# VH-VL binders against q2rzv2, part 1

Scores and structures below are computed, not measured.

Target 1, 149 residues: q2rzv2
Amino acid sequence: MADELTVDIVTPDERSFQGPANGVRAPGIEGSFEVREDHAPMIAAFGIGPLIVKTQAAHEYADMHNDRIIFATSGGFLEVIDNKVTVLAETVEPASEIDVERAESAEERAKRRLEEGVQEEERETHEAARDRARNRLRVAMGKVGTRQS
Below, numbering starts at 1 at the first letter of every chain, in headers, positions and changes, except where a header shows other numbers; antibody chains aren't numbered by Kabat.
ipSAE, averaged over its two directions, is called F for ESMFold2-Fast, E for ESMFold2 and O for OpenDDE. V2 adds 0.75 times the mean of E and O to 0.25 times the DockQ between the complexes of E and O.
[cut] marks letters that were taken out.

## First folded at step 1 (VH-VL; framework fv_indenebart)

Design i01
Fold by ESMFold2-Fast, scan of step 1:
Structure i01 (fold): chain C 149 residues (1-149), chain A 125 residues (1-125), chain B 115 residues (1-115)
Amino acid sequence: as target 1 above (149 residues)
Amino acid sequence: EVQLLESGGGLVQPGGSLRLSCAASGFTFSSYAMSWVRQAPGKGLEWVSSISGSGGSTYYADSVKGRFTISRDNSKNTLYLQMNSLRAEDTAVYYCAKDRGYLWFGSPYYGMDVWGQGTTVTVSS
Amino acid sequence: QAVLTQPASLSASPGASASLTCTLRSGINVGTYRIYWYQQKPGSPPQYLLRYKSDSDKQQGSGVPSRFSGSKDASANAGILLISGLQSEDEADYYCMIWHSSAVVFGGGTKLTVL
């Protein structure tokens, strides 16, 4: 009976989330975007950034207000059709599971390599590594934007 | 080496107050959520309270809401539990525990990976 | 009714395997929860063993032997801690834990006797 927005988030390693939601915000290539109920059909690529599922359904990854789940993602594709959002992500890590020491080490390593000089082809991979680490740190620290009610 | 040392336990009369401390070392204290978990003599584990790494968010078990206050001083690497209006039912060993994850937005990460040795609180007349 | 139910005691022989259960209350689907397991020996604080949600979402605690593993029994609505090759040092109280209704919830604990 209900035609509520449903969300599936999968990676090659696991199904990270499945359930009802009020919205999904993704770090689109051209800027962040949000899908809510009755959104028009679309397929969009997204990059490194926070992936936010807005839901009041009880979940272990929920934030302190129990109204959203925040993931650090490295990129993928999002499809929305008939109130079903499917996210196919390279990686998805809930804020509560981020290893901050590993992320700090990864950022420092990437920054040092970029400053020491690398070949142009290697530069993109080190920049991506730095950006992934920074995103994980921002997600863990809650620096993903102002909450909306 | 991650280390947690609780102190401040003792004997107190019903209706009294007590403040527990937990001194942390060996990790970046401000980056981790901290929790208090208690265990009554011969009984199981009971969660009491949790606090985010920044101190901006706190959570309490229903049995202690309004009576206990969790706080932290990140400049001193110390966690506190202020216990007021103590009851016989609060008699327990109180453990300080480091969450296995990081809590900037104030949610407990549902798992504690390092525990202190505990400090005993006895509430009796 | 308790959110998490564990049997009070379990006995097993050295070298055998022990399966410790953590049953979720009816109406709460075990499939959606990550279950944490803790070991406590007399006079000592609890020690983190592992967490288990699924084969793709699990973690071993530092220094925890591979003979400790987590799983689930959907038909029983329960999480399971499996200890293979039981040793005398495994004798302890074992607690399961989940996050439910904005609270950390511990099971009542199972005392494992190795005899």
Scores: ipSAE 0.000, ipTM 0.487, lowest interface PAE 15.9, mean pLDDT 83

Design i02
Fold by ESMFold2-Fast, scan of step 1:
Structure i02 (fold): chain C 149 residues (1-149), chain A 124 residues (1-124), chain B 115 residues (1-115)
Amino acid sequence: as target 1 above (149 residues)
Amino acid sequence: EVQLLESGGGLVQPGGSLRLSCAASGFTFSSYAMSWVRQAPGKGLEWVSSISGSGGSTYYADSVKGRFTISRDNSKNTLYLQMNSLRAEDTAVYYCAKSPLRYTFGHKYYMDVWGQGTTVTVSS
Amino acid sequence: QAVLTQPASLSASPGASASLTCTLRSGINVGTYRIYWYQQKPGSPPQYLLRYKSDSDKQQGSGVPSRFSGSKDASANAGILLISGLQSEDEADYYCMIWHSSAVVFGGGTKLTVL
């Protein structure tokens, strides 16, 4: 409202984040994009990838360098209107909360099923499972943001 | 400023029940996840349960699933642990603890502020 | 097998340095985890010390002096808490912790004696 961007991240199960922010970066369908203060009204779909909230309040999360909070998301929609960003995500998981062993197991299972061959109707489901697991691992390992591999 | 005060501990027989309470002050209670962590006499720390700020998500250690229920009353700034079917191995000091993550309501995370603990003894 | 293993005890002299280890179970890569450290003195609740994943992803607890620091030993698959310039008041139990398989997991704790 006033002069400040606010962000609200909601999943079907919970509100995962609510507070002031300097920006939000989402894994858009056509590529990563960032919303900052005074952005024009927009509604955009996003897919599997890192969702990044840049905020001074991030000190309470302490999740990433330079006052950033990084989440692994499986997709959803982002709306920007009147300096309010509303993210309606299928899933959102903070980097610090990712179960790395479970994600590794999920990736291996999906990869093996794809290698063994699945019916066409199931292929996209297994590819999505693999991509979600890979995204979780990437986010957990901190290979997002300013760090270079 | 941030304070957590546990109560409700005591002596109870195997198979009995107890309800622990944790009174919180000095922060916006509904914005923070809360946890219960226990410590048996002379033993290490064992996580018991966690609850999101809204109360919509709850998590339990395998050893207490089906027996313990974590809940909160945000209007009273109070966290609860209902303990049923108590066993001798549940004997411990039970700590109430606050997460440092203000704007995360759906996930478990580390604890930065701990209460003084309340003692639960399960003995015949 | 325990997810996190810590030595039961460690002794060191005042002014020396102590390295406390927290070893992750085979199959769990320490490189991907944030390791949290807690200190507990007799009769007191635990106190959050710090967390460490990498030099760019670490945090010190409020009021925790810089002589406490975190690191990792990839070859040992372990997190490390280093306490330099040991003081008598550092005598305590030290616990490491990770978030793993939808649970908070604590190590068994190391009793540090400062003689």
Scores: ipSAE 0.006, ipTM 0.532, lowest interface PAE 10.2, mean pLDDT 83

Design i03 (at its last look DockQ between E and O 0.33; V2 from the best seeds 0.00; counts 0 for: pae E 8.4 > 2)
Fold by OpenDDE, look of step 2:
Parts: structure tokens; sequence; C-alpha cells
Structure i03 (fold): chain C 149 residues (1-149), chain A 124 residues (1-124), chain B 115 residues (1-115)
């Protein structure tokens, strides 16, 4: 049996994934990073973007994108210890569960607010909202790149 | 208000063919995945096939792959199951079932409304 | 080797609580799956009861009494349907279901007898 990672992805509300995987890609603060087998111990924050689990293991979401399970996440922390990857995310939404219409509306609302000219104190909030919405749309459509949202 | 009405069941010889229909009403048919589930006499539920709202994706149980074809006509709000090369073990009540949520894969194929079923008997 | 395993039968007294289990095969974690529950009475089609993935991701079927609830037992790798305050009308077959590997999978069903 080939060596592989054990991955655990949880949010405050639920466990989104638990099982073997060949890799985990997260939208890091300094860019996307990928954890593979025998990765050095690490604790890293990640932001808005696609969270990708590469796995052949049976899963509710596993068949959506071949050997990958793609999640939209709003950020969190990832820990690697002895080929155990623990992901603590604020939100995790599998591609198949994303409400596209809601995401579209959310993006438009955020864009409109930004275009209307918000106070500087509120700009980051609306930008984050926009980015979350766009990320959901990209993930839902399977258009996930390596760029951070 | 959601209603599903199966039809097309009957007695058929082994190796024969049969086409089941399910007339749907009370919801936006094309937005929901549909499924066929069968139940042999005195047995449990067995999933047969599912089809996405658009019809672009179809899924089959291993026991019916290559023999059964699920399809839909969204203009007629009708789900179909073409059954070929029928076997005795295909004898069952066949239910059509509506997906719970529109346009969401894992929600998509959960079932919230079932028809009354149509009986298929394969016998010599 | 079955993906979902249910006990064939369960008996409980009126007014008591019944816990119906849906055990997932080893290697697939129940915590990541949305489990659907159905009730079937003799001569009738199955009726949707509820779905449960987590406390924040659950839904009760229309008209389904609140005494029906879903949960999970991680230690047993099982979904749980809890029926509290059992009534005679709850006597039925109960099926669990998941989406797994591009397939709908049903459990074998549990016949609940209300004594």
Amino acid sequence: as target 1 above (149 residues)
Amino acid sequence: EVQLLESGGGLVQPGGSLRLSCAASGFTFSSYAMSWVRQAPGKGLEWVSSISGSGGSTYYADSVKGRFTISRDNSKNTLYLQMNSLRAEDTAVYYCAKGIYPWRSTYYYGMDVWGQGTTVTVSS
Amino acid sequence: QAVLTQPASLSASPGASASLTCTLRSGINVGTYRIYWYQQKPGSPPQYLLRYKSDSDKQQGSGVPSRFSGSKDASANAGILLISGLQSEDEADYYCMIWHSSAVVFGGGTKLTVL
C-alpha cells in the first residue's frame, strides 16, 4: 500500500472531509501551497480560494472532479504533522453544493457597493464578500486556478 | 402539489423489453434530478438509475447497466426507463422519485417525493 | 461489504424511543456523508423523513413530526434515526440512503415493530 496523507477538514459546523489523500492544495496567504506525502511539519493560514483534496478514496463528493474534491473556502488554518493534514476552516463548501445563483447575486451586491463608493473602513468587507462569491462561482464551475482569490 | 405517476408496468417474458414512464407535475421538472428505485416483493429498496435535471448526466446501478436506459423529456415533464433484456430478478415495483433540491449534486439525488409505483413482472 | 448496513428488525414499546442505525462500511467516514431516511408502510411507497449531515446541515421532510430526528455516532461510523415518543403508527420499514461513488445506495432497511 502506497504511503499517503490522512486528511481531516473541519469547520465549526461540520466535518467536510476525512480520509486518505495524495495531496492537499490550499490558497495560502502568500500564494497557493500544496501538501504532499512526507511534507515537513507546518502550520499555515490560508484565505479565500479553492481547497483541493487529491484522492481516490470513496467520498460523497469524490466523483465530481475525477480524483479531486474541490471545496470553496473562506480561510482558516492547515496543520501538517507526520502525514496528517488537519484543516480548520471557517467555511468549506464542496463544488457540488454551491448555490450559483446566490453566489452571483452576492458578487453583484458586493460589486455594486464598491462601485457606489464605500467608506474605507467598509471596503475590505465588501471586497472580501466579492472575493468569496467569485471563488464560489469559480469552484462551482470547475474553473480553479492557482491564483489566490 | 407535487405528483408523480408511473405507468408502463406489466407482464413480460425474460429477454423482453418494457418502457416505463413517470408523469410529473407540481414542480419545475427540469430543475430536479429524477430517479428510479425498485422493490422486489418482500425485499428492500434498490436504486436503479438517476438522471440530472437537464438529462446530461445519467447514473445506473451495476445490476442494470447496459440493459436499462433512463431518459427524460422536460417539455413533457416525463421521466422514462427503457428496460431491455429483462430478467426474472428485475421483477419489482418500480418507483419514480423526485430530487430534493435543484441544481445541487449531493442534494440533487436525494429523494423527497415518490410515485405510487408500477409493477413489472418478468416471468415465463 | 455492503456500503450501508441496517439491522433487520427493531422492537420498542409505545412512548419509548427507538434508535435506528445505519452503519457505513469501514473506510468511509460517516461524518462526511449526508444521510437520508425514509419510512415505508406496507402497501405504500417510501416517504421521505429527513436528511442529516450535521446539526447545521439537516432538513426535516414536510409534515414529518419533530419526534423524528437525525444524528450520527462517529464511534460506530453510523447514522442514527431517533424516533422519540413512539406511536403505533411508527411501525414501518425504515431505510437509510447516501450518495456514494456516483450512485444512490440504500441500506437494507429496518423493520420497526411497536409492541
Scores: ipSAE 0.024, ipTM 0.676, lowest interface PAE 4.8, mean pLDDT 89
Fold by ESMFold2, look of step 2:
Structure i03 (fold): chain C 149 residues (1-149), chain A 124 residues (1-124), chain B 115 residues (1-115)
Amino acid sequence: as target 1 above (149 residues)
Amino acid sequence: EVQLLESGGGLVQPGGSLRLSCAASGFTFSSYAMSWVRQAPGKGLEWVSSISGSGGSTYYADSVKGRFTISRDNSKNTLYLQMNSLRAEDTAVYYCAKGIYPWRSTYYYGMDVWGQGTTVTVSS
Amino acid sequence: QAVLTQPASLSASPGASASLTCTLRSGINVGTYRIYWYQQKPGSPPQYLLRYKSDSDKQQGSGVPSRFSGSKDASANAGILLISGLQSEDEADYYCMIWHSSAVVFGGGTKLTVL
């Protein structure tokens, strides 16, 4: 089926994706949600988790069946208006570009800092770093949510 | 220095089998996808197979699916290609190549270091 | 239809520039692909030259002279390898490559002759 959405994913440092899609799934603050064609206008916040672009268009980042692109993200905002989906995220990494060894090291460092005790102001920062690293590992290993197509 | 040392090529009859090896050194072998690429005499490059750093994902060209098996032993820093049911069209120089990206679970996207190749000749 | 199409041969003069094309078939958009380029001289294995997706997402291979560069021609749906200041040692076969549909795909290669 033809892709009726246009998706634009932007971070402060670069544009990470622009192209057609038939769905965008995001890790919303209140749970995972998906935008499809003819969605009502919406703005939603999302957190650490997988951001999934479902597309029939060929792309080098696509998974083994060439029907979705999975990104690790640290959170952001998604807007949909007139089948245009705009995603503003602080970080976005396609699964294929995640450095697993560095993500493992980041998770271990954050875990050790939390175990050793930190000031309460710093605790949220280290918990976020741990959660970002775990999500990057899950995305790189292909352990994201169930395929919905 | 990254080094890839291929071995196991030779002359084999059609229908026969051969196992290629590629010994790797100078990098963290388990972090990188590895590939086999072949080149028939006077012809261009043809990708044969790739394997992820962990070995959990394998990929094959349609021309070799069901006949060739890629594998790796990360404890021995060695890549393998088991070739069964060989045909004359499999005659080529076979290159071992290292992936550019140090990702254990990712797909191979390019090759930055190549071995010198080992020659496989399938002839009766 | 071949996924990648390269002209079989190209010739150019020393000191000039050569523009090597790698055309993706209809239905595959060059803009969304990272294109890898390889050089192969007689009797040697291929050598990685560079990869190019955009001006902000590109990388030169180790030890590859800056006279080698990548670009794209979106209207022709093609990747471009530009070799400027051609030297006799640039005479070689050149291959483009992409990752597509769970496979590594090479172009047929272009034989560059420096006359």
Scores: ipSAE 0.012, ipTM 0.628, lowest interface PAE 8.4, mean pLDDT 86
Fold by ESMFold2-Fast, scan of step 1:
Structure i03 (fold): chain C 149 residues (1-149), chain A 124 residues (1-124), chain B 115 residues (1-115)
Amino acid sequence: as target 1 above (149 residues)
Amino acid sequence: EVQLLESGGGLVQPGGSLRLSCAASGFTFSSYAMSWVRQAPGKGLEWVSSISGSGGSTYYADSVKGRFTISRDNSKNTLYLQMNSLRAEDTAVYYCAKGIYPWRSTYYYGMDVWGQGTTVTVSS
Amino acid sequence: QAVLTQPASLSASPGASASLTCTLRSGINVGTYRIYWYQQKPGSPPQYLLRYKSDSDKQQGSGVPSRFSGSKDASANAGILLISGLQSEDEADYYCMIWHSSAVVFGGGTKLTVL
């Protein structure tokens, strides 16, 4: 039997989430992964993708099922120790706060740069900008998977 | 100046239908979510429905799901509410309201501009 | 149980201050919510007053005097609308509102009488 899982999500700008949860799904470097109650201690890096907190606690950013909160993230680290998950993210943006027009403009700008034939060392920067914008759009539109058992 | 003008209210029998319209001006209509909020005589405000700027997402209060349909025509800067299977408890002044922020896919943001309202009376 | 609860009525004297409360249901932490406040006078549509989540996340409505301010009482799990220097024209119904579970939720409203 475990104590309740608690989650703390922090960026340089703010504490984006703090409270009880049933699980956290992160966009790991080698693929999506999920932490639930009684998970062994670990530290994992994650990249651009959706960060999903499944919770029964009522929260402003909860989706229509009132069972998860979806964020767009650009990467960071997740640590789990004694049923406490700490997420240190570069950026975390709630689905409900994403500016769709700005994200669409950012994606188009990055695509155009890539099509204009930038040098290879610059390609990764523009690909990352495109991927961040695409992730924001997918999260805003709810086109992300739910966590699985 | 942002303006919202509701129309289409009236007297209908229980089980009847009405279509409300809200004519918008003074802002880029297609960029903002829009909502319908009603108020029964002597009662408080009750949210009815919301629609995204593109019209791709719609949300409804449990009391109206399956009976009411929110829609918009961005080429005419007009919001609609189709009300079917009307009940006495649907009697209210219906306001249309503009979302505060452009280009957002959800409606957790409040409404900053309200129309004057149009009265719907469901009675025999 | 209602998501938002407001007292039905409140009375205060001209020149005094009134604190209008908006209490969130147990299980819903007021700390994480933006509370929107609306004023409605008889015969008129609601007017947006302000929203308040925190000192760094708040907004005053256009033309709303600084006498109106928002805050929170964590121990009461409530949002607060403070009206200082009460004037007779402040007599109105006041509604709080939050976004909760993909829905707009209004409080029942408080009728403020200035006597």
Scores: ipSAE 0.312, ipTM 0.761, lowest interface PAE 3.5, mean pLDDT 87
ESMFold2 (binder alone), look of step 2: mean pLDDT 93; pTM 0.950

Design i04
Fold by ESMFold2-Fast, scan of step 1:
Structure i04 (fold): chain C 149 residues (1-149), chain A 124 residues (1-124), chain B 115 residues (1-115)
Amino acid sequence: as target 1 above (149 residues)
Amino acid sequence: EVQLLESGGGLVQPGGSLRLSCAASGFTFSSYAMSWVRQAPGKGLEWVSSISGSGGSTYYADSVKGRFTISRDNSKNTLYLQMNSLRAEDTAVYYCARTFYLGSKYHYYGMDVWGQGTTVTVSS
Amino acid sequence: QAVLTQPASLSASPGASASLTCTLRSGINVGTYRIYWYQQKPGSPPQYLLRYKSDSDKQQGSGVPSRFSGSKDASANAGILLISGLQSEDEADYYCMIWHSSAVVFGGGTKLTVL
């Protein structure tokens, strides 16, 4: 109907998704949460993690089993008003477009710097870089089927 | 000059095994994903498997899952396909193909450079 | 039902234009997919021609003549390869391809005959 949930995912560079969906799961600051039809109005911040759209239609990025599109995100805000979910994300990468080699290199560089020691003021920056890389690898590997963390 | 050369094809009995190789030259091998695509005699193209540049991610067609293993050795600029439990329907020319880098991201589905192919015949 | 359907054959005259279609199965919206096109001549490996998702998201293969172009027909739920100014060397098999459900899917191929 007219009341169905619609989702719009936008970054500074592009519109990453737009269409009807059964739900959106975001990596909230205090834990993962999901928005479905008829959710009360809300605004929530989210961090580094998987952003999952449960779509009603086939999509190039969809997972076959659950019609789910999984994105790696570094954080942003999600707003729900009148069955319209708007996601404003700093970055959003669909699993199939993740540069696995760059993510592996980024994780290794961050881990090396953390192991070799960094000033307290820079520790959070390197931990975030490591977490973003790990998230991208985890999301990408979810599409392989034979290799999992 | 970007070049891909397949080898390892041949005649094999049902239930047998073969290992295909693809030697790459003229580009930074580790920076590209690679794929195997096959073509049965007189038939169309069928995707078999793909592997990321690092080797950390692999994808397989449902028809070969559990029987074939894709791998690579970036120090030798070589792609491999280990084929076990071969069946008559696996008879085909096997092409290795470079899965190209799209801007700043890898796509595991676009193939911009193809080898000449190596023939695998499975018969009793 | 096949995910991608291509007509088995198409004939056209030298100098004319040929439109090759790649139809996606009902329920799969062509608008959200990148369509890749490949050319294969007898005895040769496939050659990458181009990919097309939209006018802002497309790419042409190295050395591919400008007379080859991609587009979509939303009403037919199909990707289209247009070959203008047909030449004898364009006679070949043409394959479309998409990424769908964690797999690479090829169409059955269209044999283009130039007479």
Scores: ipSAE 0.013, ipTM 0.638, lowest interface PAE 7.2, mean pLDDT 85

Design i05
Fold by ESMFold2-Fast, scan of step 1:
Structure i05 (fold): chain C 149 residues (1-149), chain A 124 residues (1-124), chain B 115 residues (1-115)
Amino acid sequence: as target 1 above (149 residues)
Amino acid sequence: EVQLLESGGGLVQPGGSLRLSCAASGFTFSSYAMSWVRQAPGKGLEWVSSISGSGGSTYYADSVKGRFTISRDNSKNTLYLQMNSLRAEDTAVYYCAKDLFPRYGYSFYGMDVWGQGTTVTVSS
Amino acid sequence: QAVLTQPASLSASPGASASLTCTLRSGINVGTYRIYWYQQKPGSPPQYLLRYKSDSDKQQGSGVPSRFSGSKDASANAGILLISGLQSEDEADYYCMIWHSSAVVFGGGTKLTVL
């Protein structure tokens, strides 16, 4: 069917999601954006943040309302062509699988490194590590996206 | 060393109530979702209820909705199951179980550590 | 109808391999699910064995022998627990489990007898 939106999320290691969806929200470099059915062809880069697949199709990563799947991502590219969304992400981690204690440790290590001072060329690396950890914590705690009632 | 110890089981009349407890030790209790799973004599495993680490989200099997209430006291590292309006078909060994990974989201995912179980018998 | 279906019983000889199946209901794609496997011996609580979604997304329980492994049969829409080099101590009930629609769903269990 021409109107059906399908989503394929791939990382270098695996296919993290494949199936029908009502929409995909990505953490674009200029701000969050959402792709729904019949969206114009597009290629967009996204960064560290929540990647949200809106779908009522049964899936083990579905949230408590069974209407979305939330992932923590570190960045990638999203392509939309003919109602097919292809997400090529560096990393994608579903909310239900995030190890909060590991994420807290990672954030603390990055913060400590940044506070102790780093060479300019390494600052972005540690800031990215901190941001990835913070994103994983927010996703794991359900502190992402406004749920429409 | 992660340990879970259930208590509160016993013999009860149909229509009666029982409160089960699960004492947890060896891990950061508030960071893990917990579940109750039961097993009737000679039968398979049946999920009863789950609760998020914070206690903010609870889930119930259709067979116990409205009769059972799952709760937790993170200050005491204890999980509870309040069972009301008990029926003969609630007769089972009740296990508490810990989620595989610490998380605060509203999804649950696998159990890796189980208690020894506490027996609930509902009969006249 | 049941979300997960397991054969009630299976028998095999010591040293042989046993393939235990866990079939998902029509309409639920096994390819997207992580399937958990548990072993239960008489008088004991269940023991976590492993979980399997794909070769890149799997985990073995602590202390679980390497002769236990997970896989999937897409054509049968089923998860598979393979136990190779069967030992007498492998005689037990085996349960598969998934998280589906905000619920923990267990299969009915397979009683494995090692002749």
Scores: ipSAE 0.000, ipTM 0.518, lowest interface PAE 14.0, mean pLDDT 84

Design i06
Fold by ESMFold2-Fast, scan of step 1:
Structure i06 (fold): chain C 149 residues (1-149), chain A 125 residues (1-125), chain B 115 residues (1-115)
Amino acid sequence: as target 1 above (149 residues)
Amino acid sequence: EVQLLESGGGLVQPGGSLRLSCAASGFTFSSYAMSWVRQAPGKGLEWVSSISGSGGSTYYADSVKGRFTISRDNSKNTLYLQMNSLRAEDTAVYYCAKVTYRWYSGSYTYYMDVWGQGTTVTVSS
Amino acid sequence: QAVLTQPASLSASPGASASLTCTLRSGINVGTYRIYWYQQKPGSPPQYLLRYKSDSDKQQGSGVPSRFSGSKDASANAGILLISGLQSEDEADYYCMIWHSSAVVFGGGTKLTVL
């Protein structure tokens, strides 16, 4: 009989999720990937994008989906071993908590700075800020490549 | 000031249909989930249905699934409940409510923080 | 089968304290849930009162007096609403609520009589 998959999402500031799940999809460096029950052991890096937890646990939420929790993340590492997924993320922000107006302002500010011709040393910083803001907007508006449970 | 105003209730015969409306003002309607909660005469609260801010996800109590349809028109700041195949047991005051939900300590806070005055639905012959 | 159970009625005198219980079904651990409390006075819609999960995870509704507080009794698997210094205006129906299995679940309600 198969053991239950569990997911633990941790940032430097908090434990953002802990419980049983049917799967987790991360924005891997070479493309999105999904971990389900009985996945082989691995450690993978991921970047800016949507982090999706498919779950029917007791702490289930009322959101755009009744079978998943969608987070905006800025990157981190995911480890899977013995049906336990540990996500160590720099940031994790659930879709329902994203301040759309703040994200729009952040994107516009980053775009403006890039158009003003920032120094090469600052370009990567502003591009990352733009990408984080765009990701937060996409997650908040449901414009992500979500998979069904 | 957040306000919710229900309308569309009335007397209807068993097997009939009614459409309830809830007019919302004072908040960004499309950013919040909404719910319908009913209360039969002299009885407790019973959750009926909820809809996400975008309208993309809907949830129903088992007792109304297949008969009731929740929907919203974000351009008009209005929530709807289409009630078909009504039964005597559906007789109740129907409240619309704004759902406040926030991620905190690894889970969502999910609760109705603002309620309308209610509209009465009576199913009787 | 009922997920949440509340006593149908409770009576207390003015100035006393009332403890209203909300018991979760066996197999559902109260420790993992936020319990939400609502007050409903005759002829009025329900009013959100407060929520309680733990001492570090609790919140009062806007305008709700501090004499209303939440807690839990782990041994009874129950959430508790405590009302101190009871006033006649506290006479109302009180409902507990949780989010469970993609559904909003209300308790049956407790009618509090103050006399």
Scores: ipSAE 0.005, ipTM 0.546, lowest interface PAE 10.7, mean pLDDT 84

Design i07
Fold by ESMFold2-Fast, scan of step 1:
Structure i07 (fold): chain C 149 residues (1-149), chain A 121 residues (1-121), chain B 115 residues (1-115)
Amino acid sequence: as target 1 above (149 residues)
Amino acid sequence: EVQLLESGGGLVQPGGSLRLSCAASGFTFSSYAMSWVRQAPGKGLEWVSSISGSGGSTYYADSVKGRFTISRDNSKNTLYLQMNSLRAEDTAVYYCARGFSIYPKYGMDVWGQGTTVTVSS
Amino acid sequence: QAVLTQPASLSASPGASASLTCTLRSGINVGTYRIYWYQQKPGSPPQYLLRYKSDSDKQQGSGVPSRFSGSKDASANAGILLISGLQSEDEADYYCMIWHSSAVVFGGGTKLTVL
């Protein structure tokens, strides 16, 4: 059993998770995808959405919802080699550590900006801010749907 | 097994400075966020500051922003709190506490015995 | 105005149950928060008891008796620490805590007296 799946989640500032896992689901550019034991080598980009680690051992690291840890991420890259999954993410925030009040405020600000009308060059920035805030709220409230999973 | 030992407390005049240390042992220090929590005589717990496992993220209570600096030396398994411009209301027992994860947003599971800081003329 | 409110004191008899409340400020939904509970006896540092967000997201501290449990009262917008079968050694100050707005926020603490 030397070949069990191992996951390492890293941001520029710190390591968010390291340990054995049964699988990792990421919000891929073309849609959600999952990596399990003995997956073929792969490098994939992912965007704003929920990043889910399925594990029995991760209760010391973050929230554990029925053998899974749910993170809000803003994007990054996932690499799989020899049952080692390395996630290089811009941001990764565990559900239990999300500041709900701040996320609500951020969503309201971005929504108001878009409603007031913004310059075309600023629209993408405000839409991304809104999407990141919405993702944080959905993850914090446990509204990660089976349609996304 | 897991131990946290605070030191550096003492008597100091208003406006003075003091540096607290917390020596950690029995666990991989760099894998855990650390916090300082204080308690004034006869009062409740008041959070002071937290730092991520890498030291890349720091957080402060509004009452100490601009006056206190939290830092850590992972090579020495030691947490620090540099306290400047001390006020009488900073008088308290200062506890060092270990977080549940590398992120400072997690709660604390292990606490030290505390070190007493008294700010008085 | 406080983010977390706890009653200053509570008294109960040995063998009875005590429900300690931790009420979140209006506008903050208790349903989305993980609430941590700490016990402090005179002359000692705080000790971690447990944390509770939901039945699927909770943890008991090492060595903490099963008669201590966490829950929530959505109608009161409050976290609850239940101590059943009260014993004299349960006499202590109890603090609730959440992470909110990039800060650790403690309740004011409840002094539990067991008579």
Scores: ipSAE 0.005, ipTM 0.553, lowest interface PAE 10.6, mean pLDDT 85

